VHH binders against Apical endosomal glycoprotein (Mamdc4). Designs and how they scored, part 1

Scores and structures below are computed, not measured.

Target 1, 160 residues: Apical endosomal glycoprotein (Mamdc4), of Rattus norvegicus (Rat) (q63191r268to427)
Amino acid sequence: SHHMATDFETGLGPWTQLEGWTRNFSAGSMVSPAWPHRDHSRNSAYGFFLVSVAKPGTTAVLYSPEFQGSVSYNCSFTFYYYLHGSEANQFQLFVQAQGLNTTQPPVLLRSRHGELGTAWVRDRVNIQSAHPFRILLAGETGPGGFVGLDDLIMSNHCIL
Unless a header shows other numbers, all headers, positions and changes below count from the first letter of the chain; antibody chains are not in Kabat numbers.
F, E and O stand for the ipSAE by ESMFold2-Fast, ESMFold2 and OpenDDE, each averaged over both directions (binder to target, target to binder). V2 = 0.75 x the mean of E and O + 0.25 x the DockQ between their complexes.
[cut] stands for letters that were removed.
The coordinates of atoms that the task and the answers printed are left out; those that the model quotes come from them. Centres of patches stay.

## First folded at step 17 (VHH)

Design m4
Fold by OpenDDE, fold request of step 18:
Structure m4 (fold): chain B 160 residues (1-160), chain A 121 residues (1-121)
Amino acid sequence: as target 1 above (160 residues)
Amino acid sequence: DVQLVESGGGLVQAGGSLRLSCAASGFTFSDNWMYWGRQAPGKGREWVSFISRSGSYTAYASSVKGRFTISRDNAKNTLYLQMNNLKPEDTALYYCAKYTEGSYTWEFDSWGQGTQVTVSS
């Protein structure tokens, strides 16, 4: 199957609207023991991921490009996140539809908080939208914590 | 139970200002993103602005950007909306809302009763 997938290994891909996130890897770059030893996509210390570099209490924001779903097929978004080192870590996924007669708010599909262990967590959300939409990924790093993203995968039939 | 009580609405002339407040209770206010919506007569509900837990991130509908400012005081469990340079098209019932995770529509979010804002030309 064909997917629009971003693993951050060579760049940000279409995920270029961001604030408070940076592309990095673990080898020689860890600022705390909360950092993952390896990325998810390559399972490598030199594999890249996104890390929240916003100061504690500040939200890192990442917007997707605009996607268009199909009437016949639902979109699904698979992603991996890493929340470790602080109970104050936060992660939220919003979806905001566009092109409506009235502007709708970002819809909260996923909210995570706290210490989730030393592993990349796989998650998946289903998105039903007759209108173009964007995904908003928000992260807040607690003191001494790590909040990261890797392998953002949009399903087929959900086109850019 | 989640309670949201909006206040601060009223009648103002075009170009005027209002500051809306939303008193929140029944949940941990500081753990939740919040947003404002509005509904004008004969129109559907419209999103206005939302704000992150700490208030460090905000976003606005294009129709109000540059004129409205969303903010929050977590110590007071209060959400605010400063509205400047008000226009007749801003006339609406303004709602404060708390997100419900997993809902695919804002209809399932928690809303207050709203506060009426009327802007005369």
Scores: ipSAE 0.869, ipTM 0.927, lowest interface PAE 0.6, mean pLDDT 93
Fold by ESMFold2, fold request of step 18:
Structure m4 (fold): chain B 160 residues (1-160), chain A 121 residues (1-121)
Amino acid sequence: as target 1 above (160 residues)
Amino acid sequence: DVQLVESGGGLVQAGGSLRLSCAASGFTFSDNWMYWGRQAPGKGREWVSFISRSGSYTAYASSVKGRFTISRDNAKNTLYLQMNNLKPEDTALYYCAKYTEGSYTWEFDSWGQGTQVTVSS
């Protein structure tokens, strides 16, 4: 009620995947040394996270539900991501304004790439949109690497 | 240093097709999501479509969905827009663009000079 938070422990929550993201846990796969050894939310081999399983050269895509526009209310989005095992891993965060009165492209707020080690990395963006919007999270996994997401948190100022 | 050069515009009858190209240089093309926009006479700019780095994910404005196809060739550093079933309301100057991270206004993105498309009834 205070905020929207998704730790993937009980599913995707309000998020919609299009393709290429899969909920998993560290002990369930162990497919290579680059696989996350623990999730972020529980710091556990049995805690769940979202991982890109898209083929190299394809994009995994995840969408938020639609939020009301909020220019003056300082809506923020905090997230944890994992890029390990390949210098070719890619992650992008867009905000896409919705509705009939929008003419702008999706806004690119974050672009990250490469090798970031074995730890989950925290980031936060402030979202400004005069129109209803969705967040788009895109991952592209390099050879032998993994792109992961956990603990997706929208602040109380982000209104559904 | 960033250069975007559009080509392939022209005059075409309604119902016809054109393929636009955008030659890119001065940046790593394959590391960037790209988009097309357009500006009709006397109107503001509007977004047309965008495409992921690999080309595997695309999205379109509702006015062109099903008629236009964005694509890219990363080996040639070239972005394309295939425009089918053209209508007079598609008449516009068409621009390709490279994103600038963290900007809420597309005026700070990198833009080409544009290529004119004119569709007669």
Scores: ipSAE 0.562, ipTM 0.822, lowest interface PAE 1.7, mean pLDDT 82
Fold by OpenDDE, look of step 17:
Structure m4 (fold): chain B 160 residues (1-160), chain A 121 residues (1-121)
Amino acid sequence: as target 1 above (160 residues)
Amino acid sequence: DVQLVESGGGLVQAGGSLRLSCAASGFTFSDNWMYWGRQAPGKGREWVSFISRSGSYTAYASSVKGRFTISRDNAKNTLYLQMNNLKPEDTALYYCAKYTEGSYTWEFDSWGQGTQVTVSS
């Protein structure tokens, strides 16, 4: 199937509009026990993921490219996130549609916060939009915490 | 229960300023993105501005950009909207809103009762 998948192993892919996120890996960066030992895509200490480097209490923002949904089939977005080391951690997924004349405010589809353990968490959302849309991934890291993303996968019903 | 109470509206002349407040209760305010919307008589609901949890990220409708400023005080559970250089077309009932997770339209989010802003020419 033709779908957009980004595992961050070779770069950011189309996820190039970002603030407060950085591509990194675990090996040599295990200064904080909050960091994952391995990425999700390769299950490797040298596998890359996206980590929020925004100051604690500030928002890291990541935008997808613009997508178009299908009327007949639901676009879906599968992703993995890692929230560890702080109860103040937060991850949110928004969809922002381009209206006829203006961009609509983000619509919250998923919100997670707190300490979720030492594992990458799989999630999936179905996206319905009558207009072209972008996905907004927001992360906030609590003190001593870690907020990360890996393996962002759009279904083939999401038209780029 | 989620409760949002808007205040600060009133009658003002064109070019004037108002500062709206939204007192939030019944949920963890600091964990939620918030936004302002408005509805003019005979018109549909429209968004005005939204703000991230910490306030570090904001955005505005093109019609109010450069004139309005959204902010928040998480310690006081309060959302603000500073409105400068008000125009007659800004006349509307202004709402503050909390996002509802899982909704595909912001129109289903939790809104307050609103505060009336009237700008005379």
Scores: ipSAE 0.804, ipTM 0.898, lowest interface PAE 0.7, mean pLDDT 92
Fold by ESMFold2, fold request of step 18:
Formats: sequence, structure tokens, C-alpha cells
Structure m4 (fold): chain B 160 residues (1-160), chain A 121 residues (1-121)
Amino acid sequence: as target 1 above (160 residues)
Amino acid sequence: DVQLVESGGGLVQAGGSLRLSCAASGFTFSDNWMYWGRQAPGKGREWVSFISRSGSYTAYASSVKGRFTISRDNAKNTLYLQMNNLKPEDTALYYCAKYTEGSYTWEFDSWGQGTQVTVSS
């Protein structure tokens, strides 16, 4: 299948609307024991991922570009996240409908929290939206913690 | 049981201000993103604003951006909406809401009875 995949190895890809997230790699900025020793996409200390750099207790946010709506099929979004070093780490995924004909709030599809070990965790959501939409990825670190994202993969039914 | 109780509505002249409050109980308020919505007479519900768990991130519908400010006090389990420079178009029943992690469904999660805001010309 032809997918939109963002592994952050050469930049942000289509995910350029952000605050509190930055690209980094494991060997370049090991500042705590919670820091991932390898990224997901390359399984390498030199592979890149997004890390929350927001002050602990503040929210890092990342928005997708706008995708077209569809009533015929869903848009599948697969992603990898990393929560380690604090029981207070948080991650949320919202979908926000766009366009002149929508008054809907963002919809919370995933909420994850706490200490999930040293491995990247895979998850997948299926988005059915008649209206254009954006995906919002939010992370909050706890004290001494780390929240990371890698391998953001949109199925071929996710149309820009 | 989740309980959300809005207050602070009333009649105000155009250009005026109101501050709405939402008292929350029956869940861990500080673990939840929260939002305000409104419903004008004879219309469907419209999203107004949402706020992250800590209050550090907020976003607004374009119709209220720059005039309304969402905030929260996690020590008091209370959500707020400061509404400035009110217009007659802001007349509505205002609801606060708690997100529940959804199964891919577009809906309001838990919401209160609402508080009426009426803006006169």
C-alpha cells in the first residue's frame, strides 16, 4: 500500500504544526535514564524521533495537515509512542473536524498514561469523518519522564 | 457518577462580560481535558473551547477567539470561561464537558445542565 509515513529521519514531513515537540536522537541528548536508547524507525541510537521538550506539566502539541473527509472508508493511523521514567507521563490523540459545516468538538480517541517501560508501543486508530479533519497528538512529561513519538503512518485512505 | 454543574450565566448588555464556572465531581478532574460548548435556541450544539489537563494548552472556535478565555483551577475542581466583549450572537445555553476516551464516535461525553447566557443589544 502507498502510505504517508513519517519517521522523522529527515525532518517533520507533513507534521509541521507543533509546539513543545522537537526531533532528537538517542545518542545525541541522553539527559536522563528515561531517554530512549534507540528510536523505533531505525532501531538505532542515531535514528530520530519526536520528544516532548515542554516543561514538565505543560502540554506539547502536534497537528497533522488537513485530510479530506470520506463517508465510504476510514483513514487508518498507526503510531508509536514512548512513555518512560515517570508515572505522570501522559499522551492523548484527538481528531478535530474542520470546515464550514462542522461545529463538533475534537474527539478523544486515545489516552495513555504512566510508565510503560523502555520499548516503543504501537497503536492504531481508524478515523471515519465526513468532514475534513486534523489529528492532534498531545504529550505531557512527568518529573524525570520522557514522552516520545515515532513512525506516524497514515493509510492510503487518508487523503490530503 | 460524573457531575458537572455550570453557573454564572445571566443577562448582560452587548460589549459586557461574564465569567462562567463549572463545578466538577465524581471523577479525577486534573486527569482530564475539558471543554465548553453552547447551544443557541433552535440550533445544534457548537464547540467553544477546550483545555488540557494542566491548563497549559487551550484552543478556541474562530467565532470566540480573542474574546473568550478558558481556564481551570485543579485545586478547586473548577473549569472557567471568561467571556468578554459579548455579542447578541453569543446568546446560548453554555455547557461544560468531560472527555471520555471514545470508540471512534463523534459525541459530547459527559455534560452538565448548562447555564443560560443572554446578550441584549
Scores: ipSAE 0.574, ipTM 0.821, lowest interface PAE 1.8, mean pLDDT 80
Fold by OpenDDE, fold request of step 18:
Structure m4 (fold): chain B 160 residues (1-160), chain A 121 residues (1-121)
Amino acid sequence: as target 1 above (160 residues)
Amino acid sequence: DVQLVESGGGLVQAGGSLRLSCAASGFTFSDNWMYWGRQAPGKGREWVSFISRSGSYTAYASSVKGRFTISRDNAKNTLYLQMNNLKPEDTALYYCAKYTEGSYTWEFDSWGQGTQVTVSS
């Protein structure tokens, strides 16, 4: 692979700056009816994903490593999320520019709320940044809810 | 329509404190992350601090970290910025903002009219 792809099957990869997320799998670990039966990467009960373990109403935050795009190619970020069990669930994707001359806050590219079913949802965002950037993935579970992430994939031409 | 009204600005001596408020309406306040920005004379806007919808997560620009505190009261639809140990370089028009999904820049976010903070030496 010529792009950064993290499926969480063997670890967190470069996604090591996190609070309120944990790597887990379904088999023998389901604590709520909202818990997925299978991950996305392997479609397996023993496949790993990230799950928000923050208390309901508390935000779990996950930061990517720093990326640099190119003038000729925009970065594309593909990801899978799971929002089930509560209308109060929330998932958001931010992009935060890095560097000495950056004055902007994180930019909200994707916001999802509520109950989205018992399936992993595929999404993709295009990231245009003249500066190095990081991705912020924020999850917040409602009561009885589940918020999960799997298969975080950055396109080519976006270097670490 | 989204409405944000800042207040609490004024003239203060260096080392002093101010508490800004932002009254929000026209959207579900408790579902939205919010942030403060500021614009000093002759300079562009810069972010100051942002806060998650529940207030459980906050972040700050390096220039204000340790001195400013962002908070919110969702029951009152109000965002706050406690500013301590103010410095002349903190002089600016302070804005509160609501994120707009899908925007490539913060310029498309919803902003209030701002409240003026002036810190004298």
Scores: ipSAE 0.867, ipTM 0.922, lowest interface PAE 0.5, mean pLDDT 93
Fold by ESMFold2, fold request of step 18:
Structure m4 (fold): chain B 160 residues (1-160), chain A 121 residues (1-121)
Amino acid sequence: as target 1 above (160 residues)
Amino acid sequence: DVQLVESGGGLVQAGGSLRLSCAASGFTFSDNWMYWGRQAPGKGREWVSFISRSGSYTAYASSVKGRFTISRDNAKNTLYLQMNNLKPEDTALYYCAKYTEGSYTWEFDSWGQGTQVTVSS
């Protein structure tokens, strides 16, 4: 059946941003030395990615649509991120249970920081939530740095 | 090691306000997302609010949204919870917490001892 994959080539897809994440591409007018030379999905200077452009010291926030609860580890989320140009770059991934009976905090599944070189880094988390949930992706770009996302992929066991 | 000390609790009438503080030490406070939780007598723990490292992003449990405000002062290593329009159902032990990465059970997060808030009708 269908998985959810977002490569940002035509928009945010099902993802919602509050502030600070912007679609852009490497050959664009806002490029700086810290930006990747090419995106991940197309391996192209003209392919799109998300970049954190929040004001210094602020958090860019992106969240998923609501998924049905996953009582096993079959629902997985694969993503590509890029942290370059500053040791102060930050990226966090939370899972937040939804609904009236959910009393648990967002779960911090990944926290990454600093300088990771000039390559898109792949990571994957297995989602476990007895209740419907959303994913929250947070980025903070350090001075002169870049924090970016591309190819956000929910496995076909993650049900909307 | 990690030390979280809550204060500011007390007895208050319904409709009243309190401001809770959480003094943090033993870790780099400004590098960590933080949250408040609470536990009412005879009930399980529930999340109240969390806040990003800088304080620029906050979110709240639906039961307190619009009445409570989380904030932080990274220069003072202190987390705050401003609680307005308090209701008897807000009666609980309130504690602040530091996340542990990769845990689906928040029992492994670092918690303070808590400060009691009691709201009378």
Scores: ipSAE 0.553, ipTM 0.816, lowest interface PAE 1.9, mean pLDDT 84

Design m5 (from k1 with Y107W)
Fold by OpenDDE, fold request of step 18:
Structure m5 (fold): chain B 160 residues (1-160), chain A 122 residues (1-122)
Amino acid sequence: as target 1 above (160 residues)
Amino acid sequence: DVQLVESGGGLVQAGGSLRLSCAASGFTFSDHWMYWGRQAPGKGREWVSFISRSGSYTAYASSVKGRFTISRDNAKNTLYLQMNNLKPEDTALYYCAKYTREGSYTWEFDSWGQGTQVTVSS
């Protein structure tokens, strides 16, 4: 397999353009009661994930590296997110294509709001783009809430 | 009913400035990312800028980056676009809109107003 997968266990990988996110783990690092007890990739208190550290009502943003889709096959993006502790929690996924001379408008592919429990939620989007593109992951925590990301997985047809 | 009403447009000389406003009603303004778009004569709709719910994150089309500033006042249900160093190529009808639908790869503005005309003379 030639897909790009980032589990945040050793670092951010190629997901280095970010604001308001931090890599952390559960053990000894619980910030709020909504903090996950375990990450998704290792199901461990010592496993790493991304967490929004932006103040409530402020958006944390994470950009992917630039990808190129396949002409013959659709690129897909599988990811796990965690929304707990507040009905005001929000997660959004955008795709923005890069033209030769101009950046194209972002497209909203996913929008999740509210309290989703104490479990990592799996999601998958298909990305169709004739141009190179980037993924934008946006998180916003409500008061007392937690918004997390783990295991960002691009399919084989997403070319880095 | 959802409504977006743009204002603040006008005629300005190149190098001048304008500040557009978009009054929103009929929905919870602070729950939505907002964006500005424009349509120049004989051209299709063009993305200009977007802003997150709280305004903490903003992005701009390359053509306006460094010159335009998007902002919002959620208490007033108003979106703004400060336009500095205007150029003739900025001449367009400007629309404000919100993101409403997921999964569509077709870029369309959801504007409930008539837009505001910006004309920049050389």
Scores: ipSAE 0.478, ipTM 0.770, lowest interface PAE 1.5, mean pLDDT 90
Fold by ESMFold2, fold request of step 18:
Structure m5 (fold): chain B 160 residues (1-160), chain A 122 residues (1-122)
Amino acid sequence: as target 1 above (160 residues)
Amino acid sequence: DVQLVESGGGLVQAGGSLRLSCAASGFTFSDHWMYWGRQAPGKGREWVSFISRSGSYTAYASSVKGRFTISRDNAKNTLYLQMNNLKPEDTALYYCAKYTREGSYTWEFDSWGQGTQVTVSS
């Protein structure tokens, strides 16, 4: 299988963080009750995930590697996210076409905000891009809140 | 309703600079990613730059990178585009926009202003 799956247990994998995301685990912080008590991939206080540690009101940004244009009908991206502790938490998923002739802005595929409880939430988007593309994941924490990511999975029809 | 009003366009010689403004109303400006696009005479629209809600993250089309700077002032509900080292190829109607729909691969449904004309003479 040519799945690209990132559970953050040993690092960022193929993802590049620009600013504001950091890899951590639940038992590594006791500062806030909003902190995730378990990661998703291991269901464990010692399993790792990404959290936004950007200054509140500042956007944490994570990029995928470049994928070939989606000729396959089944290129999909499944991910788990965590928005808890603030109604002002924000999460956006964009697809950004690559290349000199790209005329469209990054395409907004998901926008989630607010308070979603203490569980990791699963979502899935289908990727349709005639051009090579990257996925951009943006998170922004509200006061006292946390935004997290875990288990970022590209289907086997998404080709590097 | 969403209202976006661009200003600051004009006639400029090649190598010159302009600063465009976009006054926003009818929505909570600081909750939205924003972008600039442009449309040259006889051509389709093209994306120029976008900016995160706080202004902390920006990205640019390759044709303007290093010459244009997008910014925003959330206290004034205003989006800006500083345009330096202008070239005749930058001649276009410039418009600001906000995203309106998730899951759309076409940007024709985003909210956008009427635009401000920038004309760069050789």
Scores: ipSAE 0.617, ipTM 0.842, lowest interface PAE 1.5, mean pLDDT 81
Fold by OpenDDE, fold request of step 18:
Structure m5 (fold): chain B 160 residues (1-160), chain A 122 residues (1-122)
Amino acid sequence: as target 1 above (160 residues)
Amino acid sequence: DVQLVESGGGLVQAGGSLRLSCAASGFTFSDHWMYWGRQAPGKGREWVSFISRSGSYTAYASSVKGRFTISRDNAKNTLYLQMNNLKPEDTALYYCAKYTREGSYTWEFDSWGQGTQVTVSS
């Protein structure tokens, strides 16, 4: 069945509500030694990923489109992140559901901090919601650090 | 023990303003995203606003956007909510909360205080 996958190679896809993130690639980039040499999707220096360009100590935010889910279905979100160059790096994943009568606060499902090495880290969260929901990806780059995202993949039980 | 103590509520006329405070203790305040919630009479709790650790990012429920401002002073372990152009529908008990641990699907507020009552008369 069809699922939504965004590798950022040709654009942002449906991940268009963003602040402090930008598409980029590593080739020719001398911004910082903390940058990955290759993206994850193509394993290429010319492969695109999202990078937090927010100033250190400030938060970059990325919202998904609205999805439909069910507690009865195994909706999951697989993603890859890169945290290198600073122990102050942060990445957090929130899910915010919109109920019929009550809008729920964002729920923190994943929080990562610090220096995680020179590799894209694969992660996966299960999302159970009886109501439409959006995913919020927050990045905070420490001084001299790098925070990046690639290959955002929704399972087939997450309906756009 | 984790404690959150809300204050600053009261009775105001429509169009008026209030500033709520939330004094936090028992945890490292600056390590947590925080949020305000409220519960109106006969209704369930709803989120109002949330703020990142440093305060660099804020978000608001559509019903309060443009009228409310969330802020924090990490040095004072205090969360604030400036409420302007108050409406009768803003009448509620207001709670502050820190975000739960990773992986929790609990929608309940992490509030360890009694909340502060805001009443807006027409």
Scores: ipSAE 0.493, ipTM 0.777, lowest interface PAE 1.4, mean pLDDT 90
Fold by ESMFold2, fold request of step 18:
Structure m5 (fold): chain B 160 residues (1-160), chain A 122 residues (1-122)
Amino acid sequence: as target 1 above (160 residues)
Amino acid sequence: DVQLVESGGGLVQAGGSLRLSCAASGFTFSDHWMYWGRQAPGKGREWVSFISRSGSYTAYASSVKGRFTISRDNAKNTLYLQMNNLKPEDTALYYCAKYTREGSYTWEFDSWGQGTQVTVSS
């Protein structure tokens, strides 16, 4: 396979955590009923995922490595997220173009909020960038809630 | 309707400082990521900086990093840009903006103000 997948079982893989996300598993930190009972990649209480541990009102941030731009193909990014326990949970996905001639702000590709139940939710974005770019994943946990990430999958058209 | 009103521009000598303000109304300010952009005479628009809903995360265009600081006061519905060590190439109309749609790669869907002029003399 040519595509890149990160299931957090052995660390962050190619992703860089700035602050506020942490790798954990369900049985290791059952801090409230809203905590994920199982991760997505292994469907296990002992499989790993990322969870937002930022203080309420602060933003957890995770960055991808830099990918090459392309006008010929879209880079496809599939991901699984968890928003449960609070109507104030927030998740945003931005694409941040890199390089000297980029003029646009980071592009908001997904914004999800609130309560989505106790299951991991799958989503997919197509990234269109003629310039090198990074993906920015931002989460904000509402009171009593949790924001989680697992199984971050880049298609084979996403070229490092 | 969304309104964004910039202020604080003016004429300043190179090396000087200015603080821009953006008063926001017509939407829940604290629910939105915000950014500053600018447009110099004869050039296209370019982004300057953006800031998360709470203000806890910020990022900057390489041309202004280390000299400009974006901030916000959600109680006052106001976005700020502190500009230090200004250079003649910072001369531009500065405007604040609000993201309006997901999945768009064009500026034209964002809400933005009419701007405040900053002129930096040699």
Scores: ipSAE 0.594, ipTM 0.832, lowest interface PAE 1.6, mean pLDDT 80
Fold by OpenDDE, fold request of step 18:
Structure m5 (fold): chain B 160 residues (1-160), chain A 122 residues (1-122)
Amino acid sequence: as target 1 above (160 residues)
Amino acid sequence: DVQLVESGGGLVQAGGSLRLSCAASGFTFSDHWMYWGRQAPGKGREWVSFISRSGSYTAYASSVKGRFTISRDNAKNTLYLQMNNLKPEDTALYYCAKYTREGSYTWEFDSWGQGTQVTVSS
């Protein structure tokens, strides 16, 4: 399914539940030198990415649609993030599974903070869930910083 | 040593309100997302609510949404749970916890207290 990979070039795809994030590109839109010069997907100044526009101290949140894994295969989630311009930048990845009767607490799978340089960082997490689950991507931008996301890719063994 | 101490529980009638507190010590409180959970007698642990580091983001289980409010005072190292329109099914031991490490899929409360008992009578 083409919905398993989102590069933000034409829209949000299935990643429609969000607060404090917006699609943008670097050319003519940079707020500060902390912005990436190019997106990851197209390596272009006109390539789109997701940027946290939440004020400092406020958390931007992005929820995935609900995914279902296979019994035989674990899901894997590959993603790219950009944290630059502030040591106060933060990024967290949570997974929350929905059981038959109860919702499980969000599980923290990745936590990053600080200045990570002028490059998109590739990361990958393995998701183990017997139940349908959603991914929560949280970003907090420090003063003068930039927090961005690009190329969110769910493994093909996980279905919407 | 890390400590989380819950308080504020008690016996209330249905429709009543309680405000729970969780006093944190032994770690940098403001560096952690926090959450409330509960466990009713004979039932498994249930997630109730969680809150971001600054408190700007909150989320709730469907069973308590619209009735409960999670908040935090980082200056006081305290987590709160305002519980309104309480129902008998809200009866449980309530625990607060912090996220300690990445990649833990075990649903365990990181609480250094005994929890606080909330009992809602009909």
Scores: ipSAE 0.707, ipTM 0.869, lowest interface PAE 0.8, mean pLDDT 91
Fold by ESMFold2, fold request of step 18:
Structure m5 (fold): chain B 160 residues (1-160), chain A 122 residues (1-122)
Amino acid sequence: as target 1 above (160 residues)
Amino acid sequence: DVQLVESGGGLVQAGGSLRLSCAASGFTFSDHWMYWGRQAPGKGREWVSFISRSGSYTAYASSVKGRFTISRDNAKNTLYLQMNNLKPEDTALYYCAKYTREGSYTWEFDSWGQGTQVTVSS
């Protein structure tokens, strides 16, 4: 199937950073070039990642591009995250509808917290919105902790 | 149980200012993203602003951006809304809320206060 995938090899791709998410050099030195396994024959298996650099207790935030509304076809978003080094790490995923007549707050689709070890965790959310929308990814790093994101994949039912 | 108690509403001339407060109890306030909503007479509820757990990230509905400022004091378990340059269309019952569950595309499941009335006259 045809889909949009973002690794962080050279930048944020179509994602827009508001604050706190970065491929900051000090965070990059904690990951060897060989850690992320990379399958060059498939588009979905790319290896660099994004790390929260916001000071502990401060929210790192990034947005997706704006997608068209879709209620009949399930747009899905697959992502990999990790929470390591602190019990106070936090991660939230919201969907914010856009447009003149939208009256609802950002919708909380996922909330994760704590120390999850050194493995990346795969998750997937289904998105249905009658209005154009953006995805908001928020991380909060606890003392000594790291919050990471990688391999952000929108299904081909998610239309720009 | 979760309690959210709004205060600081009142009658204000157009162009004036008010600061709303929301006292929170019955949950760990600093663990939750919070938001303000409002309901004008004869209308449905409308989102106004939300704020991250730490207070470092905020966002606003377009109708209030540049005039309203959301903030929080986690040591006092209190959420605030500073409302400047008020207009008659800002007249509404204002309430604070916390997110209650994941994966819902309706905000009916969130915990809400009873609200504080703001009335803006010409």
Scores: ipSAE 0.632, ipTM 0.847, lowest interface PAE 1.4, mean pLDDT 77

